VHH binders against Prephenate dehydrogenase [NADP(+)] (TYR1). Designs and how they scored, part 27

Target 1, 284 residues: Prephenate dehydrogenase [NADP(+)] (TYR1), of Saccharomyces cerevisiae (p20049r14to297)
Amino acid sequence: KVIGIIGLGDMGLLYANKFTDAGWGVICCDREEYYDELKEKYASAKFELVKNGHLVSRQSDYIIYSVEASNISKIVATYGPSSKVGTIVGGQTSCKLPEIEAFEKYLPKDCDIITVHSLHGPKVNTEGQPLVIINHRSQYPESFEFVNSVMACLKSKQVYLTYEEHDKITADTQAVTHAAFLSMGSAWAKIKIYPWTLGVNKWYGGLENVKVNISLRIYSNKWHVYAGLAITNPSAHQQILQYATSATELFSLMIDNKEQELTDRLLKAKQFVFGKHTGLLLLD
Short names: E, the ipSAE of ESMFold2; O, the ipSAE of OpenDDE; V2, 0.75 times the mean of E and O plus 0.25 times the DockQ between their complexes.

## First folded at step 28 (VHH; framework vhh_enristomig)

Design u1 (from t4 with G107S; at its last look DockQ between E and O 0.43; V2 from the best seeds 0.00; counts 0 for: pae O 2.4 > 2, unsure alone 64.0 < 65)
Fold by ESMFold2, look of step 28:
Structure u1 (fold): chain B 284 residues (1-284), chain A 121 residues (1-121)
Amino acid sequence: as target 1 above (284 residues)
Amino acid sequence: EVQLLESGGGEVQPGGSLRLSCAASGFTFSSYEMSWYRQAPGKQREWVSTITEGGDTNYASSVKGRFTISRDNAKNTLYLQMSSLRAEDTAVYYCAKDTGYGWRDYSEDYWGQGTLVTVKP
């Protein structure tokens, strides 16, 4: 059995290396224009590099599209029809709706669709990190178990969701929280008061340190990841709009001195979000 | 706004040395792998060398052992030290931020304007 990877960006390369280290046969491509440079750059790699996704698709029993989310539809349209009968196909994008739509539209009907999302960046050790596996279409009885066996080499915590559940969860936890922290940074820039310019005596709380450090880490990463989550996930659009609305509403209550209404609203939100929480901090 | 400005090109004799620089601005330089590419007259652009965020380096076989890529994250500057230059090294050399691997097509400029290196016959 041969695993195909279309796209050798950071995550595709991570998967290619992990799979070959575990003993799987892996065949990879990227854009044709990068073929010669990739052959030299990865001359010592255990995976096989081929010129294009047709060559990957015609030889692979499991194909992972590891391409930028904005291009998923175009690339699947180009290479999906070259898939072998009964091939398992999936992607790695952070927003699954466009990916699933592309697979449904362009793949042969006999292909299975089982897709994944590593909920960590490519520079993080995969062990113990969440890995979402989405069994969207399994018409062959061993397809799901095969994907599980391939993904086992990552030693991740496998989490099984539908694509709808995945997109809802990522909108609620990744896109909205990133937008909130980016908004904090923008506000700091506008009022010219940066936490790191205040000195040790002005930087008191442990919780405030966590919030500032998260903001700094988000701004220090490749910012296009945050934009991709916000732009390509329609569920994120609604959640980001709701965040902005809620922030404005709470501010209005504060500036209008509506203490009781503010308290009641925050208590209802606390109960809804953290209802039966006991013990250590949520992040522990 | 992302900018990549190459410098240090010029004319050299065969066997000579030259050091190219690429001044980067408008992005967090230390978070990106950086590459050099070159394009000879009438030829397609070809990859020369890459240095990762962590300092790991790769070289095209045509330049391995003669060229050294390095980066100074404090100065947001990428370097290419070229030695034992040959006529076939004559090209415009381009600095590149990150790669388009995985069909990554950002709206930002990935490429500098280039600096010409001419090695006399």
Scores: ipSAE 0.466, ipTM 0.699, lowest interface PAE 1.4, mean pLDDT 82
Fold by OpenDDE, look of step 28:
Structure u1 (fold): chain B 284 residues (1-284), chain A 121 residues (1-121)
Amino acid sequence: as target 1 above (284 residues)
Amino acid sequence: EVQLLESGGGEVQPGGSLRLSCAASGFTFSSYEMSWYRQAPGKQREWVSTITEGGDTNYASSVKGRFTISRDNAKNTLYLQMSSLRAEDTAVYYCAKDTGYGWRDYSEDYWGQGTLVTVKP
């Protein structure tokens, strides 16, 4: 069996190397115009590099499109029809709706669709990390078994979801996390008081560490890309709107000096999220 | 914010040597693969060299044996030692960091402002 990877960004490359190391035959491509330089750059790599996605598609039993969600439609339109008969096709996008739509629209009808998403960055060890596997369309149980066997080499925690469930989860992560921590960062910047400036005793535990670290990560990178991913997720729209609405409502309560109403609302939210939990939520 | 600042460019005669530096900030330098690119006037950008997190190096065939890429993680600095310089090495040299996204798009990569290297008699 041969695994094809279209797109050699960091995640594509990560998969290519992991699969190769596990003993799978791997054939990869990126943009055709970069073939020559990539051939030199990855001359020592064990995976095969070919000029374009047609060559990958013709030779692969399982094709993984490792491209951005914004480009997935165009790329699948180009290379999808070149998929050999009976091939399994998936992607690595963090927003699955565009991916699934592209697959449904442009792949041959005999292709199975099993897509994946590692819920971690490319610099994180895959072991123990969440890996979403979406069996969207498969004709045979063997297709799913094969994909599972391939993904097993990542030693990730496999989670099985529909693409709708996936997108909802990613929306929570992308939109809510982004909005919340962006807001926190903005607030800190505005008041010129930061958690680390308040002294060691002001760090209340794991949750605070996570908040600070995630905020810093967002600001240390191209935050607009992260925001873009959230915006492109249809499920994220509702989350963003809800966040904005909630923030506005809370702010209004503050302005109106409605302390009791504000307190009640916050406590209700606390009860909803945490229930009767009184212990540590995270390890310190 | 990710920042890359190239330095060390200048004019040099054929056969000469030059050492470029790239000061990196705004990210965990040691955790990323770093690369040098160059662009000559009227030509397309071309890959020059890459050094992995682990220190593995790769070179374009045009510079192999003449250029040496290295990194100092303690200083968050990337280097390019150039020797036996040729007229065709004349270009603006850029330090680059991969963004970590799927489909490779160099327009999304982190680039510095570049440093000009001119090789002429």
Scores: ipSAE 0.070, ipTM 0.605, lowest interface PAE 2.4, mean pLDDT 84
ESMFold2 (binder alone), look of step 28: mean pLDDT 79; pTM 0.799

Design u2 (from u1 with M34I S35H; at its last look DockQ between E and O 0.31; V2 from the best seeds 0.00; counts 0 for: pae O 6.8 > 2, unsure alone 64.7 < 65)
Fold by OpenDDE, look of step 28:
Structure u2 (fold): chain B 284 residues (1-284), chain A 121 residues (1-121)
Amino acid sequence: as target 1 above (284 residues)
Amino acid sequence: EVQLLESGGGEVQPGGSLRLSCAASGFTFSSYEIHWYRQAPGKQREWVSTITEGGDTNYASSVKGRFTISRDNAKNTLYLQMSSLRAEDTAVYYCAKDTGYGWRDYSEDYWGQGTLVTVKP
């Protein structure tokens, strides 16, 4: 069995190396115009690098499109038809709807669709991390078993979802990340007090640490990418709109000096989210 | 915000040496693989060298044996020691960080403004 990877960004590369290390045959490509460059860059790699996705598709039993959701349609349109008969195809996108739509539209009908998503960054050890596996369309149980066997080398915690469930979960995460960035960042900017200026022991709770870490994580990357992902995920739209609405309403209560109403609303939210919990919610 | 600032460029004679620096900020420098690229006038950007977070190095065939990439994690600085410089080494040199996303699109990578290296008699 041969694993094909189309796209050698950080996540594609991570998978390529993990699979290779586990003993799988791996064939990879990236953008065709960068083939020569990548050939030199990955000269010591054990996976095979080929010029384009056609060459990957023709030789692979399981193809993983490791591309951004915004590009998945075009790339699958290009290389998808080159998939050999009986090939399993998946992706690594964080928003699965465009991916699934692309697969349904452009892959041969005999291809199985089993897609995955590691819920962590490329610099994080895969062991123990959540890995979503989506058995969207498979003709035989063996296809799913094969994909599971391949993914087992990541030593991740496998979670089985539909793409709808996946997108809901990722949307929630993305929305929370977005909200954290906007809320915490804006708050810090307004009060001119920042985490790095407050001292070592200013953060006392797990939730506070999470908020700070999420915000800092965004600042360590392209914030507009995170925001874009949240906005482009159809499942996130409702959350984003609700957040905006809630924020506006809370702000209005503040401006109107409706302290009791504000307090009641917040306490109701607290009760809804946390119930009767009085302990630490997260590891500190 | 991720920032990369290249420095150390200038004019040098063939056979000469030059050391470039790249000051990095806005991310955990030690946790990332960092690259040097260069672009000559009228030519496409080309990869020059890479250093991994673990310190492993790789070079383009055109510069292998002449250039040395290194990093100082304590200073968040990337270096490129260039020796035996040739006319064909004339280019704007860039340090870059990968975005960490699936499809490799260099237009989405983090780039500095570059520093010009001119090799001429």
Scores: ipSAE 0.016, ipTM 0.281, lowest interface PAE 6.8, mean pLDDT 83
Fold by ESMFold2, look of step 28:
Structure u2 (fold): chain B 284 residues (1-284), chain A 121 residues (1-121)
Amino acid sequence: as target 1 above (284 residues)
Amino acid sequence: EVQLLESGGGEVQPGGSLRLSCAASGFTFSSYEIHWYRQAPGKQREWVSTITEGGDTNYASSVKGRFTISRDNAKNTLYLQMSSLRAEDTAVYYCAKDTGYGWRDYSEDYWGQGTLVTVKP
């Protein structure tokens, strides 16, 4: 059996390399205009590079669309009809509803739909990281077991969800930001400091008012709901733990007076979270 | 704000040498793979060379042995040392932080404005 990967961004490349290292036959493409540069760049790769997604789709028994979510519908419309009878198809997007809609709309009806979402970045060791597998449509009895066997090489912690459950849980990741603001309020209460009375100037502008308003909104909501979601949702556990770890690391850099390392870390986080922003982030 | 600013282009005789620079700002330069591309008038972009975070290099076959990519993480600067230049090396040379693979949308901030290299016939 042959695994197809449409899209050789960082995650698609990670999958291609992991699957070939495990002994699977892998055939890949990206945009046609990038074919020549990719042939040069990946001349020594174990996966086979082809010109377009038609060539991937006509040869593959399992196809993974590893494309930016805003383009999933267009790319599936273009290459989905070239899928072999009974091919298994999935994607890697972080919001599954549009991906599932594209597959249902454009794929031949005889295709199975089993999709995935690695809950980590492409530069992270996959072992032990969460991997969501979504068996949306499995008309052939061997399809789900095949996808599981392919994904086993990642050595990830496999989590089985419907796309609705996945999208609901990922929407609830706001629990991390609520936990952060609740933690600030708890710290203020424990040390008996009201933060807007501290500092050189008592009068505060828009940003300080935004912080206060967010804290008040979070504490006025049903905070036990957010705490309950964090307890019952393993993905929220990991995100909240990462928040706590990151806060501790930043504080350590501050008290150790490592100004350059602190600055570099904050700039990297800014680029990752916001990328290019020319305006203010606004609430309401 | 990500910025990439190329410099060092110009006119040279065949067989000559040039050194291109790309000054980077607005991101943690040492954490990124950085690329050189070129584009001759009326042609599609051509990948030239890549240097990884760890300093591993790779080159298009058309330039291998003639071009050397390097980086100075302390100065946030990417370099391309070009030698044995040929007429077919005439192009605008760009440094890039992002390749666009996976149908990712391009951003002007992830590519420089380019520097023109002209190799006389």
Scores: ipSAE 0.643, ipTM 0.810, lowest interface PAE 0.9, mean pLDDT 81
ESMFold2 (binder alone), look of step 28: mean pLDDT 79; pTM 0.787

Design u3 (from u1 with S31D; at its last look DockQ between E and O 0.43; V2 from the best seeds 0.00; counts 0 for: pae O 2.4 > 2)
Fold by OpenDDE, look of step 28:
Structure u3 (fold): chain B 284 residues (1-284), chain A 121 residues (1-121)
Amino acid sequence: as target 1 above (284 residues)
Amino acid sequence: EVQLLESGGGEVQPGGSLRLSCAASGFTFSDYEMSWYRQAPGKQREWVSTITEGGDTNYASSVKGRFTISRDNAKNTLYLQMSSLRAEDTAVYYCAKDTGYGWRDYSEDYWGQGTLVTVKP
């Protein structure tokens, strides 16, 4: 069987190489206008590079659209109808609703839809990392088994979700993380005290370390991309709004000098999130 | 913030040599594939060379055997050694970092301001 990958960004390339190394036949494409450059760039690659998504679609038993959520509709509209009969189609988007909608709208009805999402960056070893597999529409159990067998080469921890569950989880991660770190960053900037300016022992526990490290990672890159992903996720809207509302309410309590009410609210939140847990939340 | 600063450009005679440098900051340099691109006046941008995280190199056919890409991770610097320069090598040379997007869009790549290389006929 042949695996097709449409989109050779970092994640597409990662999958292409992993599958090829595992012994799968892999056919890839990116934007047609860049075919000549990519042909030279990946001349030593073991996967096959073709000019466009039509050529990928015609030859693939499982097609993975490795494109941004904002472009998925257009790209699937273009290449989706070229999928051969009985093919399985998936994507790698971090927001699945647009992806699923595009697949439902533009793929032939005989296509199965099994999509995936590695919950890590392209520079992270796939081994032991979470991998979401979404069996959205499959006619045969064998389709799902095949996709699982392909994904097994990543040695990831497979997690099975619906696209709705996925989007909720990613929304929590994207929106809450972004909002939280933005707030932290803003606070640091205003008080002119930063984690790295403080003694090494100022931040105790793995959770604090993770917060700082993730924040730094976000700000070391295009933060607007991360924010964009959060904003484009419909499930994230509620979280963002709730965060903003909560922040405003807490701030109001502070301004109004309602110390007890503020304390009670925070303790209630603590109880809700952590319960009676008194140990470490992370490995360190 | 990701920053790429190219340097080393200038005028050179045909057959001459030039070494370009790209100073990188704002990201873990060693973890990323780095590339050189160039754009001649009135022409489209074209890929020149790439070096992977592991040090593997690839070249455009037009520069293969003449150009050498290298990196110094300790200095966060990318290099392009150009030899046997030709008039057609005249262009603004850009250092680029991959963005990690799924669908390749070079407009989203991290680019420096570029450095001009002029090979006089």
Scores: ipSAE 0.067, ipTM 0.598, lowest interface PAE 2.4, mean pLDDT 84
Fold by ESMFold2, look of step 28:
Structure u3 (fold): chain B 284 residues (1-284), chain A 121 residues (1-121)
Amino acid sequence: as target 1 above (284 residues)
Amino acid sequence: EVQLLESGGGEVQPGGSLRLSCAASGFTFSDYEMSWYRQAPGKQREWVSTITEGGDTNYASSVKGRFTISRDNAKNTLYLQMSSLRAEDTAVYYCAKDTGYGWRDYSEDYWGQGTLVTVKP
């Protein structure tokens, strides 16, 4: 069995190296215009580099599209038809709906669709990190077992979801929380107040330091990429709207001095979100 | 708005040295892998060297051992120290933010205007 990787950005390269280190045969490509430079850059790599995705697709029994989410549909349209009979195909995009639609539209009918999403960046050790596996279409009984056996080398905690569940959770935890922190920073900039002073006589408690560090990381990263994720995920639209609505409702309870109603709402939310959590993850 | 401004090019004798700089703005420089490319007259772009956000380096075989890529994240500046220059090193040198690998958008749009290096025969 041969694993194909279309796209050698950081995550695709991580997978290619992990799979070859585990003994899998791996065939990779990127854009044709990058072929010669990639041959030089990865001359000592264990994976095989080929010129294009047709060559990957015609030789692979499992194909992973590791491409920028905004381009997934056109790349699958180009290379998907070259897939062998019964090939397993998946991707690595962080919003699954467009990926699944592209696979359903352009892949041969006999292909299985089992896709993944590593819930970490490419600089993070994969061991112990969540790996979402989405068994969308399995026409052959061995396909799911095979994908699980390939992914075992990452030593991740495998989580099984539908693509709808994945996109909803991702919107709630990845896109919406980033938007919330960006919105707080925008609000502070507009009123020219930054609540966390870093003066020589200031002292931050543990929880406030965590909030500052998260805010700084989000504003320092490729925030336009995260905003783009929210734009392409319809579940994120509704969750961001609900965040704004909930913030307004809580504010109304506060200015109206409805302490019991506010307390009851927060306790209900705490129970739903955290259940009976009693441990402190961070110091106050 | 991403801006990359190369400087430090010029004429040099064979065996000579030059240090190229690339001043970067409009993005969080320390979060990005940065590269040098070059383009000789009448030829297509050729990759020269890459430095990751963590400082790991990689070089094309044609320049390995002669060129050194480095970055100063505090100054948002990428450098290329070129030594033992040869006539075949004559080209316009470009710095690039990120790569187009994985079909990433805007990777080709993030090259600077370049700085000319001429190595006299």
Scores: ipSAE 0.433, ipTM 0.662, lowest interface PAE 1.6, mean pLDDT 82
ESMFold2 (binder alone), look of step 28: mean pLDDT 80; pTM 0.804

Design u4 (from u1 with M34I N58Y; at its last read DockQ between E and O 0.59; V2 from the best seeds 0.00; counts 0 for: unsure alone 63.3 < 65)
Fold by OpenDDE, last read:
Structure u4 (fold): chain B 284 residues (1-284), chain A 121 residues (1-121)
Amino acid sequence: as target 1 above (284 residues)
Amino acid sequence: EVQLLESGGGEVQPGGSLRLSCAASGFTFSSYEISWYRQAPGKQREWVSTITEGGDTYYASSVKGRFTISRDNAKNTLYLQMSSLRAEDTAVYYCAKDTGYGWRDYSEDYWGQGTLVTVKP
């Protein structure tokens, strides 16, 4: 069996290397314009590099599209029809709806669709990390077994979801949350006041430390990846819009000196999130 | 806004050395793979070298052993130490930032203006 990877960004490359190390035959491509560069760059790699996705598709038993969700439709439209008979096709997008739609639209009908998403960054060891596997459309139980066997080499914690469930989870965990923390960081930078530089640091301890650290971690990573969720994930889009709206409304209440209304709104939110919880959220 | 500014170009004799710099701003420098490209007059752009965020380095065969790519994350600066320069190394040198997701993407939006290196006897 041959595994094909279309897209040799960080995650595509990670998979390519992991699979080859595990003994799988792997054939990869990226954008055609980068072929010469990549050929040199990965000359010592164990995977085979080819010029384009057609060549990958024709030779692969399982194809993994490792491209941005925003581009997945176009790319699958181009290379999808070149999938050989009986091929299993998946992706690595963080938003599965556009991926699934593209697969259903452009892949041959005989292709099985089993897609995946590692819920970690490319520099993180795959071992023990969450890996979503979505058996969207498979004619044969063996297809799913095969994909599971392939993914097992990552030593990840496999989680089985529908693409809908997946997108809901990613929306909740990666979109609005990241937007919020990014907003905080941006605000600090703009006003040139950082929580950790304040003499009487009002932000010491507990949840405040968590907020600051998470914000910094997000900024230290490729946070733009999450911006794509706002565009491609409808749930994420809605959540971010609501966040923006709520933030604006809260700000308006502050400016208008509507203390009671502001208090009521915040308490309502508190009740919603924490319920009857009266203790510390953290150990300190 | 992502900004990359190349410097250090100039005229040098064959066999000489030159150090290029690329000053980066508008993004978390340490989190991205960065590459050097070059384009000679009338020729296609060619890849020269890449350094990953982890510090792994890659070189085109044409420059391997002669060029050294490095980065200073504290200064948000990419370097290219060039030695044993040849006439064929004459080109405009560009630094480019990878988007790092899905396809490798060195779109022009993430390229500097370039710095000219001329190797002449």
Scores: ipSAE 0.657, ipTM 0.880, lowest interface PAE 0.8, mean pLDDT 89
Fold by ESMFold2, fold request of step 31:
Structure u4 (fold): chain B 284 residues (1-284), chain A 121 residues (1-121)
Amino acid sequence: as target 1 above (284 residues)
Amino acid sequence: EVQLLESGGGEVQPGGSLRLSCAASGFTFSSYEISWYRQAPGKQREWVSTITEGGDTYYASSVKGRFTISRDNAKNTLYLQMSSLRAEDTAVYYCAKDTGYGWRDYSEDYWGQGTLVTVKP
């Protein structure tokens, strides 16, 4: 079986190299205008470079579109119809709805749709990092197991979601985290203790420095960014309310000295949202 | 704001040498691969050389053995040492941080205005 990768940005290249290092046959392309450049640049690579996505699609049994989200529909429209009968197709975009819509609209109906999202940057060691796998359409019994076996070489923590679950968690996490940092700033203003009134010339070290810097960046954003994150998104309203409720509930457990209940709730939240982390943490 | 400023271009005789520099600012230079491209009059822009953040180097066949790419992370500067220059090397030379790989939107802010190299007839 041959794995196709359409798009050789940083994440596509990471996958191509990981798959070939694990012994998979990989055929790749990017824009036609970059073919000669990439052919020279990656002359020593273990993956095969071809001129366009038609050539990838006609030869691949599993195709991963590693394409910028704003262009996913156009590129799938161009190359998707060239897919072989029964090909498994997926992408790597961080917002899955447009990707899934493009696949359903333009792929041959006999294709399976199993897509992924690595929740880390392309230069991070993949081991232990979250990898979302979305089994959207499996008409052939072996497709899901095949994708799992291909992705095993990343040694990531595999997390299985629908695209709806993925998109909701991803979108609402931004709104909630911004609201949390804005709320901390408001609390600091009420008690009249302002870390950045020192001219930001003596920040706390390590983790505290990260917290202060994030707060400063969020507060320096233009008002319309705040509106988009907190005011104009109905899902953000519900998530911000849940944030406030959860903060109050955790505080109540602390004041009531219910240490086991607090621990159990925090562990459930850690597992559901972050999973087990076995690698290095930020600032370690 | 990301800035890349090329310098060191000029006129040289065939067989001569020239050293180009690219001063970088507005990003963590040591964390990125950086490339040289060139565009001859009436021609498409072509890739010349790349150096990764780890120091691995790549060269187009047309310049391999004649050009050497290097970087000085302490000075945020990329270099291209050009030797055995030929008339076909006449072009405006650009350094670049990002490309449109993966159908990513191209930004002129990640390319300099270029430095002209002219190899005399």
Scores: ipSAE 0.538, ipTM 0.751, lowest interface PAE 1.1, mean pLDDT 82
ESMFold2, look of step 28: ipSAE 0.425; ipTM 0.658
ESMFold2 (binder alone), look of step 28: mean pLDDT 78; pTM 0.789
OpenDDE, look of step 28: ipSAE 0.499; ipTM 0.817
ESMFold2, fold request of step 31: ipSAE 0.532, 0.526; ipTM 0.781, 0.762
ESMFold2 (binder alone), fold request of step 31: mean pLDDT 78, 79, 79; pTM 0.787, 0.789, 0.788
OpenDDE, fold request of step 31: ipSAE 0.485, 0.609, 0.036; ipTM 0.806, 0.860, 0.534
ESMFold2, last read: ipSAE 0.511, 0.399, 0.537; ipTM 0.736, 0.601, 0.759
ESMFold2 (binder alone), last read: mean pLDDT 78, 78, 78; pTM 0.786, 0.780, 0.789
OpenDDE, last read: ipSAE 0.084, 0.037; ipTM 0.603, 0.497

